# VH-VL binders against Putative transcriptional regulatory protein rrnAC0199: the designs that were tried, part 4

Target 1, 159 residues: Putative transcriptional regulatory protein rrnAC0199, of Haloarcula marismortui (q5v5e2)
Amino acid sequence: MDERIDPDELLAAVGFDADESVLTRRQAEVLALREHDIRQSDIGELLGTSRANISSIERNARENVEKARQTVAFANTLTAPVCVDIEAGTDIYDIPPTVYAACDEAGVEVNYGSSNLLQLIDDAVDGAIQQDTVQVPLRIDVTNDGVVHVRGQSAERTE

## First folded at step 1 (VH-VL)

Design b05 (framework fv_clesrovimab)
Fold by ESMFold2-Fast, scan of step 1:
Structure b05 (fold): chain C 159 residues (1-159), chain A 122 residues (1-122), chain B 107 residues (1-107)
Amino acid sequence: as target 1 above (159 residues)
Amino acid sequence: EVQLVESGGGLVRPGRSLRLSCTVSGFTFGSYAMSWVRQAPGKGLEWISFIRSKAYGGTTEYAASVKGRFTISRDDSKNIAYLQMNSLKTEDTAVYYCTRHYSYGRLYFDYWGQGTTVTVSS
Amino acid sequence: DIQMTQSPSSLSASVGDRVTITCRTSQGISSYLAWYQQKPGKAPKLLIFDASSLESGVPSRFSGSGSGTVFTLTISSLQPEDFAAYYCQQYNSYPWTFGQGTRLEIK
């Protein structure tokens, strides 16, 4: 169709700024083009490089995004006024009362009802809940704004 | 064949306004992003403002030194880019160049106008 | 903002000399770097883009190299018309920034 996708204008449209990002400009270009369903070989032609190079750039970009997500989760944990540890084998119906009690003590208003909180846990940690019991140790953090974050904890190695 | 011609420069007092124009020919103006780059007497180059093509939203960017005071715009029907300069300061004294960006994720300045001189003095 | 530092800020050379100008960036810019030539009283002119690609119409005595944070512009056999100021510019991220310039003068 004689249509040209300009990666620089595409990135500008979504407000990308390399000074604020863990991604290089090239990594951001590749991710943006991939989100527009452009194939790696076509991106290679568009950006003046090989498909193999684009594949490597995309892999590195996605790894950087995942590391950034984990870094933000860690930072949020450090500033959360409420932190609750849930052991494997805990009955799921004991979780909301424990979280709500901790929030009450900290003066934090929770944004979730009991059913929503349990669904959030199941959505956040795949396989965390089976037959009404917690399968892996969990850490539940609640921010000053009442936003709940859930993560799995490493299994203990003991005798 | 590609030509960029700036106009509108001159002597102006601090606090006043001035509008620069850049008339282009020899290419499909509406398809290209455009910028203004300035150069103070005896100093180096400073990018100050950028405008995308209308196909990509016609959005604008500004250097911190001019943000809130300068406005870049374009009239694709007339092949003219503009720089509206408000609240002018003595440090805005410079030659102002209109520039065209290359396409395809490579926004270097491939063509420059001859420049127009703006002197802000009391 | 990405800071661009050119070295030297000025140099004196003779016709026929090989001259090299270096540009260093405060953070990695891959190959998103251009070089411009500016003669007194004239607008800058593009010489090199993508760190090493020669612009059409630019003499082959000009060449660019480098990637990441260190880049060089080389003039293999200086001609009288090459006495000018030279600027590097990064276009990896906003805001686009230029080096302070290098003045090339006759000895």
Scores: ipSAE 0.000, ipTM 0.474, lowest interface PAE 17.0, mean pLDDT 84

Design b06 (framework fv_clesrovimab)
Fold by ESMFold2-Fast, scan of step 1:
Structure b06 (fold): chain C 159 residues (1-159), chain A 123 residues (1-123), chain B 107 residues (1-107)
Amino acid sequence: as target 1 above (159 residues)
Amino acid sequence: EVQLVESGGGLVRPGRSLRLSCTVSGFTFGDYWMSWVRQAPGKGLEWISFIRSKYYGGTTEYAASVKGRFTISRDDSKNIAYLQMNSLKTEDTAVYYCTRVGYSSRWYAFDIWGQGTTVTVSS
Amino acid sequence: DIQMTQSPSSLSASVGDRVTITCRTSQGISSALAWYQQKPGKAPKLLIFDASSLESGVPSRFSGSGSGTVFTLTISSLQPEDFAAYYCQQHNSYPITFGQGTRLEIK
């Protein structure tokens, strides 16, 4: 039941490994217990420390997660050897050849077929494709590992 | 061949939490978006959340009924999708299905389903 | 949220009959619609996606049609194994929503 929560079991269930994580084991324990809706004061009693210390640990843990997210986003931006801008009004049947040509030029292998690439675009940007035409400007980035990222661009983009 | 196996369901009191797991075999898990769909006893299907693949940053979406209470996550190295369910309500009583989001052109169809795990929230 | 309304909510039919189920949406969804079959005690099974595309392994007696706000699932010659609940689902906008279901029963 919920009344007998063991932090070790919670972390084991999700495969937590402090050696691979930006979080300390204690930070991971606090986050896991909070996700189970345990109050900070009760976590303090369970882990043998003050509520104030638990609050501090949780704050530091969430800050570390946000910093890691920003690092990954930055790395993805820098390591994308392929960047393709698609204008609104582009026929969708022109998109896969354009992306594949850019990837070939950059020496990047993409393991997705054209229909999968178009699905990725439609899924990433709601309403991006209507009647086989792109509705909003798009930017498609492809990493060295062939990972495709699609994002919508505003009409006011200065580039 | 292709299987989704849910676990972690059970009986809990209102206000408590449960974590559901979905163990996947027979396809390249990391390439697919994963979703949870539930069905209350004698009622219809309700989509509750999905998580995109790493190619979309593992971003998530939730139905309003569970937003802020449920968290979907995935571990691609272990081929497991999770649903963390907090602050459970009697209205959350349902069979919870793990589903794969289909891959073909422009389609968010749920093409593979697990057999479901039952969650009962009652006092 | 996009509301999905199925008609009829229940239907009685005989083996060999042609059965039609309609799904109406509160907003236009283009072709962003799927149909599912659910037998008692079992998980749903995908039948049709993109309004009219037949899923692999699904018998050809099943067909889908429609676009915008009105969609139809047709079973051309009902078989004993077809008595089940049927659901439509849209993915044109989030949240993803399902119809209330249509129960197909033996007459």
Scores: ipSAE 0.000, ipTM 0.455, lowest interface PAE 24.0, mean pLDDT 83

Design b07 (framework fv_sutimlimab)
Fold by ESMFold2-Fast, scan of step 1:
Structure b07 (fold): chain C 159 residues (1-159), chain A 120 residues (1-120), chain B 109 residues (1-109)
Amino acid sequence: as target 1 above (159 residues)
Amino acid sequence: EVQLVESGGGLVKPGGSLRLSCAASGFTFSSYAMSWVRQAPGKGLEWVATISSGGSYTYYLDSVKGRFTISRDNSKNTLYLQMNSLRAEDTALYYCARGYKSWGSYFDYWGQGTLVTVSS
Amino acid sequence: QIVLTQSPATLSLSPGERATMSCTASQSVSSSYLHWYQQKPGKAPKLWIYGASSRATGVPSRFSGSGSGTDYTLTISSLQPEDFATYYCQQYGSSPPWTFGQGTKLEIK
């Protein structure tokens, strides 16, 4: 690990602009240094703070990135021509026909087979499918390009 | 700390059978879809099979359908590939890979691979 | 099935140079379902870029991915010795099988 690595040069190289980002400059510095395989303790020494502070900054930075990604996904969902809500207790064999019917009505072409759709649901939402039934409410959105996105929907929050 | 360790490869004659295993550690195995991806000597990557996190859904490359069976034992953190009616074209290094839950599916961790050679 | 074609098949460059490689799909693929892997000789592949442009954990910032539709690009702004490897693109979106490109081999000039 090169101790002469400069966070300012790293951020300049990728065109980081704090005025246009959800990340603070410090959060961006920590993420950039981590991308260069520098350990949290070494980043702490480089930036003049504790390893614990770096860990906290990285966690907050990654949470901000995830929220931004979810926000973009939500905005894209609002413009999706197809949106299908699947209730808990739905028979798994009813899901692909429901999605295909909605796509046909909206004039959207989907090149995903039934097994691929079920795989996407299982991958996106833990425990969503068990014993041929949906265990939690789901929302399935299909973009104009035929890209399928699946989100779980919970009636109640856990405290 | 995520580790995937394959085993069970070897030399078999055409028409023979092998069972591959992948021992997983360092993550909640039952929460992830798992896949087998192969690479013939000097060639590129080829997806072979995927199994859902709970084991209810399986997907296969057309050329292995009816011959290969992917399965898992979540209580033992182990993924399997039962290979029957093996052909010379199945000769490859077989990788165990973790399918990732996310926007789009990808393979975020891979094992070292186990070599399967089908030769008379 | 969707065929991914990578170009060039081989790139011969020196450390410090910029590397650019392409992945072309036989039909349109959402950028959310296009991924890149790095593989060194004798080693397993590693996830490198997912969703066309997001770097995987531990991937240096000199790597960037871009593209949409049928055309995708992986760029390395300033090559380091450890970057010489084979890079594979992969799609997961249309229908099985989920396919890989044939790979671009990045080698030292």
Scores: ipSAE 0.000, ipTM 0.456, lowest interface PAE 20.8, mean pLDDT 83

Design b08 (framework fv_sutimlimab)
Fold by ESMFold2-Fast, scan of step 1:
Formats: sequence, C-alpha cells, structure tokens
Structure b08 (fold): chain C 159 residues (1-159), chain A 120 residues (1-120), chain B 109 residues (1-109)
Amino acid sequence: as target 1 above (159 residues)
Amino acid sequence: EVQLVESGGGLVKPGGSLRLSCAASGFTFSRYWMSWVRQAPGKGLEWVATISYSGSYTYYLDSVKGRFTISRDNSKNTLYLQMNSLRAEDTALYYCARHLYSRGYAFDIWGQGTLVTVSS
Amino acid sequence: QIVLTQSPATLSLSPGERATMSCTASQSVSSSYLHWYQQKPGKAPKLWIYDASSRATGVPSRFSGSGSGTDYTLTISSLQPEDFATYYCQQYGSSPLYTFGQGTKLEIK
C-alpha cells in the first residue's frame, strides 16, 4: 500500500478556500474523501465521528452545492447580457450559431466550442437532446464574462 | 478586448528582491483566480503561485514558499508577485495568467511575460 | 507527486502528415483536469485543448484531444505550417497543484 489519505492535503490540492465557499471545512473534507472512494463508515473512523453523522454532513454538503449552483444561475439570469430561448423541436446544430450570433451582437466573448456547448446542455438538462433534436424548451444565458448557463424551462412560467 | 500586461522584471543580484505587477483589462478581474507561471530560458513551463478571487487563499510552488508572495488589488485590477531572497534558479520569463471560467484549472489568457534575471 | 511525461520529446514531420503525441501521468488524473497548450518561439503559451478533449476558441478542427486515467493524447490529423510549435500538457490536483509536462517539440522535416 504505502498510500495515505490526509484530508488537509486533499483540500489544499483541490484549492478549497472556506472564506470563498458555501461549504464548511468539514463538509469539504467529507466530499473530498468520498471522491477518493472512501466509505462513509471509514470516514467516520478517520474523522472521529459516526457514519450517520458523516452521511448527514455529505447530504448537507451536496444540498449546499446545489443551492449555490441555483443561486448563481438566478443571478446570471438577472444580469446576463445574452438570453437565448430554444424551443422544443430545435435541431441541435442550430443552437451554437444562434448563441454565438447573440453573443457577437452583445459584444460578449464565449470560450466554448460548439461540441462543448452542446455537452453543457446535455449535462444541465437530463434528456434534453435526443436524435439531434431538443426535447424540452431551454434557456441559455451568457454572462458578460462569457460563462454559459443552461436551464430547462418548466411547464409553469411565472405570472 | 481581454489583456494582461506585466511589468517589474529586471536584473537583480542573488539575495535581492523584485515586485512584479500584472495589469488586467477587458474583464471583471475580481471574479477570476489568477496565477504566475514562469519559464527559464530554453526550458519548459513551471507554475509558481495562484491566488483566489479575494486573495483569501494562496498556493505556492514548494521552492518559492516563504520567499514569494502573491497578492492582488481588485480595486486596481492588478495582480502582484513579491519576490524576495532571489536565487539564480529563479531566472525566468514570468507570465501572468487568468483561470478558465473564473476558477477553472486551465489558464485561458496569458500576458507576454516579464523577464527576471538573477545574476552577479 | 504527479509527474507528467510527454512523448516523444521531439517529433519531426512534414506538412500534410499526421502528428500524435502523448502525455502520461504517474498517477490517474481526471480528464477534467488535463489541458494542452501551444507555444511558438518568443510567444506566450495559448490554451489549445481543455478538459482533455474540448478545443479552445479558434483552434482548428484538425486538432483533437483524447484520453483518461493516466494516458492522454493530442492528435493533429493533417499538419499545416502554422502547427509547428511546442505543445505542453498540464494537470491540476496533486502537489504541486499545477504541473506541466516537459513539452513535445513539433518540428519540420
């Protein structure tokens, strides 16, 4: 073996910064150890607590990450200079040209290639692309910094 | 028009000090992690230091820890590298670099570099 | 602790040929943390491929990146004169946090 797992080293290697994160250091430690395929019971032993407590910490950590992701998406929607609505039935090969044209008009640089942009859609909305066609309505927002965010549009639109 | 412009390099004797500056423009500087990467003459690339958005966390190459300090002034859109106790092996072209997608783990924009020469 | 070794150190080819260069990590690296840079003499490096396989803006389609775990490859399907440069792979994660390979120099002939 000769392989040692040190939570402090894992966090330093990944660049964790508690002052800039929504995660507590303990939450970050648990997530880092789980990414190394360490079982919750073993993490509990390593950190001096119960498996049940580790499970609770991991759940809260993942919830915090998801809330942070949603908060950033909301903030970007309010201030994004580029907003593109994609209707269900759209050919996926029409999406990158539409996004890039809108960005060019707004003077925004985008550092995503076409394939990466389509992958972002697939990652953001499960089942959004099938047989080269968009399955659900999407909104694509691009920030002043060229960061692209994708979300599915719900059946219920606000007001 | 995103650009990084470096300054502060020069000739210095071993044991001396230099402060490098990197002026950023064309993007929201305060939303990006920033790094310094160096390249010795005729050699490859070597990462030196990284700083988070607000400067609350910093990372260093082991051989420069305790000698170099990375810092930033978001109000002036400027990144700094304070280099103390300079050694001959620190001789290199020093690049200022921006992290992809704010705090990604690749460097998407680079300055032209500023040359630091440590010799007697 | 993670060392990136690029091979070959020098690749001598003619325009029109296929170029393949490798980057091998001493330990497994996530593809999301492996990137490639192109550097021409006297110029700053340019991000070329990020997250193992995504082309940076402006990078021609003849360039492709692939790989996972410890083995990564950069391929140029049909060399153009402007492609002759030094290519560096880079990883993030292990101490030191950001590590570069020694580079593969792509030269004419």
Scores: ipSAE 0.000, ipTM 0.462, lowest interface PAE 20.9, mean pLDDT 84

Design b10 (framework fv_burosumab)
Fold by ESMFold2-Fast, scan of step 1:
Structure b10 (fold): chain C 159 residues (1-159), chain A 120 residues (1-120), chain B 106 residues (1-106)
Amino acid sequence: as target 1 above (159 residues)
Amino acid sequence: QVQLVQSGAEVKKPGASVKVSCKASGYTFTSYWMHWVRQAPGQGLEWMGIINPRGGSTSNAQKFQGRVTMTRDTSTSTVYMELSSLRSEDTAVYYCARSYYGSKGWFDYWGQGTMVTVSS
Amino acid sequence: AIQLTQSPSSLSASVGDRVTITCRASQGISSALVWYQQKPGKAPKLLIYDASSLESGVPSRFSGSGSGTDFTLTISSLQPEDFATYYCQQYHSYLTFGPGTKVDIK
């Protein structure tokens, strides 16, 4: 039979409210239709616009979702129950035990294994780890949900 | 012998800025973090922020963001705390205090304190 | 925004007395609690760190205990030089001080 997808029904089913969202209604429609495996060209026909315009809307929608995710992560970091400062010169293999001990004491379950945690540090702060040693002072925050955030602090390597 | 020696008492008018110094001796200046803590007359202790003397990086308590500036001079082993836009509520004794573990530590040595009075 | 409260706010005691001061955190801080002594007109002095570790040079009559949210500082036999204000401080999340407990002569 007719399997015509109605964007209004898709958005209503999930309770989408543009006044409460970082997404416009049009961006939400495109994302919902894409989750139903509708091709961009078909969405263009359905919504009366070009494939290129749908591609642009989808890109902007996904960027907005990513920015919202980063904003929520930042806000959660401000109330982090665990905060660990790591000095330059620290052996990287001392970092996971320190973080895990602090999390255990705070009753926080960490979502990362030791190798993943060290990779996260390396990814978050460019040049932070060299020859198994921390190169710049780091601050590691762990949220109540076990999400780890790492930021570097600029420091001279002087005596 | 570890010693932290602070600058002398200051009297300022509302709206002015004050810069307090803390000279460290008896240890490797760059191996310890330095904090600033204040105490209004008859009141408790209030943490203001921390500086890493090695690189000069700082982290300030939210209440003082935009008004407090911390700096250091490694050639003289001295840290500075400048507080701007002074109000009568800023009248307090200001202390420097060192810690080995930065923000995850305790203050093993304190300066003698600097009285800052803000009055018209 | 970890809040610390101290009880009592003040107490009167005699030389030789056992003095107990409590510090309570608004949320769990594990053992990340420090005790300081402050005499009038002087800077604070570190007494105890990590809730129960006695700082070098501090008399053994001082002891700390507790974990999580409830912490205690005990002076087993009060001496004349112990009349002071005592502050707790947490370093679990940022740094905050308790309001202080004044120990005065009876």
Scores: ipSAE 0.000, ipTM 0.450, lowest interface PAE 21.9, mean pLDDT 83

Design b12 (framework fv_imvotamab_arm2)
Fold by ESMFold2-Fast, scan of step 1:
Structure b12 (fold): chain C 159 residues (1-159), chain A 120 residues (1-120), chain B 112 residues (1-112)
Amino acid sequence: as target 1 above (159 residues)
Amino acid sequence: EVQLVQSGAEVKKPGESLKISCKGSGYSFTSYWIGWVRQMPGKGLEWMGIIYPSDSYTRYSPSFQGQVTISADKSITTAYLQWSSLKASDTAMYYCARLGWYSRSAFDIWGQGTLVTVSS
Amino acid sequence: DIVMTQTPLSSPVTLGQPASISCRSSQSLVYSDGNTYLSWLQQRPGQPPRLLIYKISNRFSGVPDRFSGSGAGTDFTLKISRVEAEDVGVYYCMQATHYPLTFGGGTKVEIK
């Protein structure tokens, strides 16, 4: 093992604080060492544990990062200053103007062109656009930072 | 005051190119579609196409696709209608008009019109 | 293309009398959002068109209340309750529900 690769130094360099993170200090150490291409077995030797234990820690660390990412995305959706509902049957040429108008009214700046916005919809919801029309109801949320999130939605219709 | 101001009358010969303009003022130019409408002498109104100035996204009437080019320069709040090669049948009054928040709204503000005469 | 048929082609009317213009579309103009994108325009001699009514019955800013719109689906009506001299011109219905956008052929309102 290269003795100059110090986990404490790596974490200090990136400002890691376990009290502010979903990761434990040990999980952060393992991720940092892996990013420096250190093998799991070598990390085990460095940290005084088995390769199998390091493998488990890394798996748990990556799962925690993914859950945190999903949590932030969900929270941003709920608090988006701009929320636009697009009904099934809407012409795709009507979508960008509707989103841009809503953003302008809310004072939110976005730097997506019409083609980029329509591509985001197509990428986010499989089969959402066919024959230049929206096939399923969509909700488009825009964050204060101008980040666009698209999701399919179910609107209950009562008789 | 919300206004669309169009360029002046044009007299052209068949085969010549032409570009006419429509300048918006008094509103958020990038928030509204701009449409172009043709009115042949003594005839009714025909929709030619629309453009969304924010990103120059265009949609044409099938009858005018390939016959004209619609463009916009949002830095000077101006939309354009252009012919590469005019024909006598292009003789008409051309109006620009603003659509509301999306492309299915009404044409609520109209330019004064640009008369284009094409004769040999 | 949606065909918009206006009747009558010409409407001579005495000052102070009502006028009625009909517009029929070849297909329903109800859009997926439940709105009907049918509007009425007025074109006075030598002037550009002017919006009178949008979404069937909503009067545009500055338009006198003697103008009213009604209808649903494929059949629409523009009414002028008491025609004034300034109302002379050609009136057009327009649909924006379906592409391409299409206009009616126009109805000429004249004073007799």
Scores: ipSAE 0.000, ipTM 0.513, lowest interface PAE 15.8, mean pLDDT 85

Design b13 (framework fv_navenibart)
Fold by ESMFold2-Fast, scan of step 1:
Structure b13 (fold): chain C 159 residues (1-159), chain A 120 residues (1-120), chain B 107 residues (1-107)
Amino acid sequence: as target 1 above (159 residues)
Amino acid sequence: QVQLVQSGAEVKKPGSSVKVSCKASGYTFTSYWMNWVRQAPGQGLEWIGQINPRSGYTNYNAKFQGRVTITVDKSTTTAYMELSSLRSEDTAVYFCARWGYKSGYYFDYWGQGTTVTVSS
Amino acid sequence: DIQMTQSPSSLSASVGDRVTITCKASQSISSYVAWYQQKPGKAPKFLIYKASSLESGVPDRFSGSGSGTDFTLTISSLQPEDFATYFCQQYNSYPYTFGQGTKLEIK
C-alpha cells in the first residue's frame, strides 16, 4: 500500500544478490513486497505490470523457493551422517529405537520423541503407516543438526 | 507443569477386570507415548505396554497380551489400562509413565500409582 | 527377553561416600540404559538416559557409565536425600525390562 516502498532498498536491506540466488530479481522484489502486505494489484502498478503477471511471478517465486529447499535437503542427505533404510512390513514400534541407535553411533542428537518421529513419517509419506506396520520402503536421513528427512523408496530389481 | 493423575485404589476378586485411568495435563497429550508399568509388593518394575495417543496404536508385553487393553480419550486427555482375568499375582501398584523427549529417553514423568489388590 | 541383573541388592553408606551400583544386561544393548530413583510410597524419578546423559534438574553428583552389557550408576558424594532404591532399565528392545533394584540405606 505504501508507494514510497522502494524494492531496491528492500532487497539491499536483506543482502539479495541475483547472481547468488535461484530467484530472479523480479521474483525477489515481488516476494519482498508481499511480505510487506502489499496487494498484488498495487505491486503490479508499482512495478509497471499486470496483477495477473504479478500473481504468476509470485507463484513461480514460491515454487523456486520450495525447489531450492528440496535441493538443499537432497544435498544434505548425500552427506548425512545417519541413513536408515526401513523395509515394508517393519513394525512401527521398531523405527524410533533404530533411528536413535543410528544417531547415537554417529554422535548426532535428535530432539524428537517416538510419537514425533512416527508423525514425521506419516506426514512425509501418505499412507506409510497402517495397522502398526510400514506399508512402503522408506529412507530416513538425519543431518548433523538433527533434522530428520523421510522419503519413500522405489524398490529396485536386482539385475 | 507436566502432571499425570491416576484413579484410586481398587480391590478386586480373582477372575474380574480392573480399569485404571491416568489423566494428563501440562503438555500436548498426542505428542508423547503413554506407557504402563507395575510393581508387585517388594518387587521390581514390570513393563505392561504402551499407546500412541495420536493414532491409538498399542504395543503390549507378550506376558500380558490377550489380558490387557490400553486406550485413550483425547477429549479428556486420559489414558486407560484394563487388565482382565485377574489373579492374585496381579496385586501391584500400577503406574502410567510418559515416553520422553530428546535423544530418545523414556519414562520422563510418572503418575502417582494405583494400588490394585486381588483377593477373594 | 533381555535380563537386567542389578548388584548389589542393597548397600549401606554414609553421607559423603562414593556409591557405585552395577547393572548387567544378558545381551548387548549398546547404551540404551536409563536409571531411576524411587523413594518409599512414591513413583520412580528419572535420573539418567542413554547410559550417561543426566536428566535436567538432577544433581551433578549422579553419573552413569558403560556400554554393551555392563553399566554403572555412581553418586560421587552421597547426600541425605539420596537414600532410596535405584533401578536400571533397558530400552533397546521390547519388552522393556528393569533391574530388580538396589536399596541404598544409611549406615
Scores: ipSAE 0.000, ipTM 0.467, lowest interface PAE 14.7, mean pLDDT 83

Design b14 (framework fv_navenibart)
Fold by ESMFold2-Fast, scan of step 1:
Structure b14 (fold): chain C 159 residues (1-159), chain A 121 residues (1-121), chain B 107 residues (1-107)
Amino acid sequence: as target 1 above (159 residues)
Amino acid sequence: QVQLVQSGAEVKKPGSSVKVSCKASGGTFSRYAMNWVRQAPGQGLEWIGQIIPIFGTANYNAKFQGRVTITVDKSTTTAYMELSSLRSEDTAVYFCARGRTYYHGSYFDYWGQGTTVTVSS
Amino acid sequence: DIQMTQSPSSLSASVGDRVTITCKASQGISSYVAWYQQKPGKAPKFLIYAASTLQSGVPDRFSGSGSGTDFTLTISSLQPEDFATYFCQQLNSYPWTFGQGTKLEIK
């Protein structure tokens, strides 16, 4: 392994602070080294522990990151300044203008172009777009920092 | 190819400190853990701690926490162990040993010759 | 801390004998155990890692086995140079710990 790899330098470069993170310093070190494609066995050698211990640390670290992401997404959904409901049968070409207009009114900058926004909808809700038409009622929330969340929804009187 | 050479025997008074050196030659020094292990006369092996030179990160056995400091001088490829507040129970042979880990296990592959530290009044 | 217990503490044997030394961990350590040989006045010599992997240059009469908590070191057809103290070590979790040692003596 490349002797130039130093976990202290890697963590400093990305501004890691254990007091502000859900990760322990050791978990952050393991994730940073793995991002540089270093094998678990080599990380164990560098950090003076077993490969099995490194594997366990990595698994716990990734689980913590996923839980943190879900918590942030939930909090952001509760405070979203922009909420747009899209009915089934809506022409897809009407969706980006509607979202952009709502964002402008709320003073929120969204960093998605029209094609990217439509791709996000298609990726988030399976079967949502067919022949340039929305097939499933949708709810689009935009957070204060311009992050777009899309979910399918039951219409007021239907599934 | 790899050789670890330790400093000579020491006789110390109770309450003083001792600093033992371990100079590495041959092979890669910086990426492997350098461990310190002691053995009291007629007794078994006791791990004191380790340092990984490229990181400067040291880990200590809790039994010695607060009394032991392990450091490295990369320019001379030398590891040091300093043990303070010496007591007669610290009389032992102190070994340095290189730690190595493979995908399926770990071990100490090279050992220094040992440094005898005697604590007496 | 993980406790490593060796059995027996001492053993008398003759050249040509098969000798088995056991090592038990207080908790599961997978295969993260190493074995060392120490002769009087010398540093320990590395023999086996990962429970069963023999170090290059170590005679094939030495073998290791085990996983989890129970491990063994076997010497088939004991030779005069094999009389020494043997130690197991776990390298699963800090602090690293060693067995108390097994002294192999001439009968």
Scores: ipSAE 0.000, ipTM 0.447, lowest interface PAE 22.9, mean pLDDT 82

Design b15 (framework fv_lutikizumab)
Fold by ESMFold2-Fast, scan of step 1:
Structure b15 (fold): chain C 159 residues (1-159), chain A 120 residues (1-120), chain B 107 residues (1-107)
Amino acid sequence: as target 1 above (159 residues)
Amino acid sequence: EVQLVESGGGVVQPGRSLRLSCSASGFTFSSYGMSWVRQAPGKGLEWVAYIWYSGSNKYYPDSVKGRFTISRDNSKNTLFLQMDSLRPEDTGVYFCARGHYTSRYGMDVWGQGTPVTVSS
Amino acid sequence: DIQMTQSPSSLSASVGDRVTITCRASQSISSYLTWYQQTPGKAPKLLIYAASSLQSGVPSRFSGSGSGTDYTFTISSLQPEDIATYYCQQSYRTPYTFGQGTKLQIT
């Protein structure tokens, strides 16, 4: 383990401010150390707590990040020129053409390749893609500057 | 194994209709967009139709728009091409093909083709 | 419609040679370009997609490159089984269009 890694330095380098974040300082420290491939047990020793506690902190931190991402996606939906709904059961290979066609109609330029767009979708909604199909309904919004936001939706109820 | 088999080709007079079928096996047909591509004798390839996995969206070149209709029956793993008002220039071998990721990434699985001859 | 022009229309080369075929689009197609191989009497076979991605199961001697309007297909060391007609196709916008084809012969 490299003991030159200081959580305070890592957070300062990226300008972390707990007053502006949904993450607590401790949650941010754990995420930063994990990003540097430090094991949970070693983080526990570094921060003076158990591996199990670090595991819980990481889980809660990632949940908070996911909720924040969904909140931003919702806010952006209100002003986005492009908005497409993707039903559960959709083949992932049909998603990029749907998004690109909608962008073309709206005059919006998106520079993502199809594989990059699919990775963005997978990263945005945990568990959204399995067996090359969409597991939950998605809403995809594209801003005027080509930024793609993905939000999970509740499935429409059958009558 | 992944396979596409075309049928329904034949000799037909100008102005008549013909319906082509393509039977899919070895993959989840309902998850893939599908195309029809034709090739005139001694000539190159020409794309003639594309349909989304759900059947909701369909695309054609101007040369066949209004005359050809692509459709699918996902319960029977079958793709169709209804060809109306046939012209001599529609003569060729018709291939059905599966979109790779989407049709934007090309066609990764092809049938062997079915010949269509439009002649008086 | 986007026009695809291949060069050359025909090509003769010897086994072991490096073979290059080019494809020019009448407007930018953002790397939505596919290369196919068609042997006489057979259906086309996908070799390269997204301009440069090698299809699974296709020999590594085949490669693609390019962007915008200009694309290149290369066979690094020609083999007898590579005798075929090669086509490029753009899928940037409908109607999807193919090049006229390049017939490859081995001398």
Scores: ipSAE 0.000, ipTM 0.481, lowest interface PAE 15.9, mean pLDDT 84

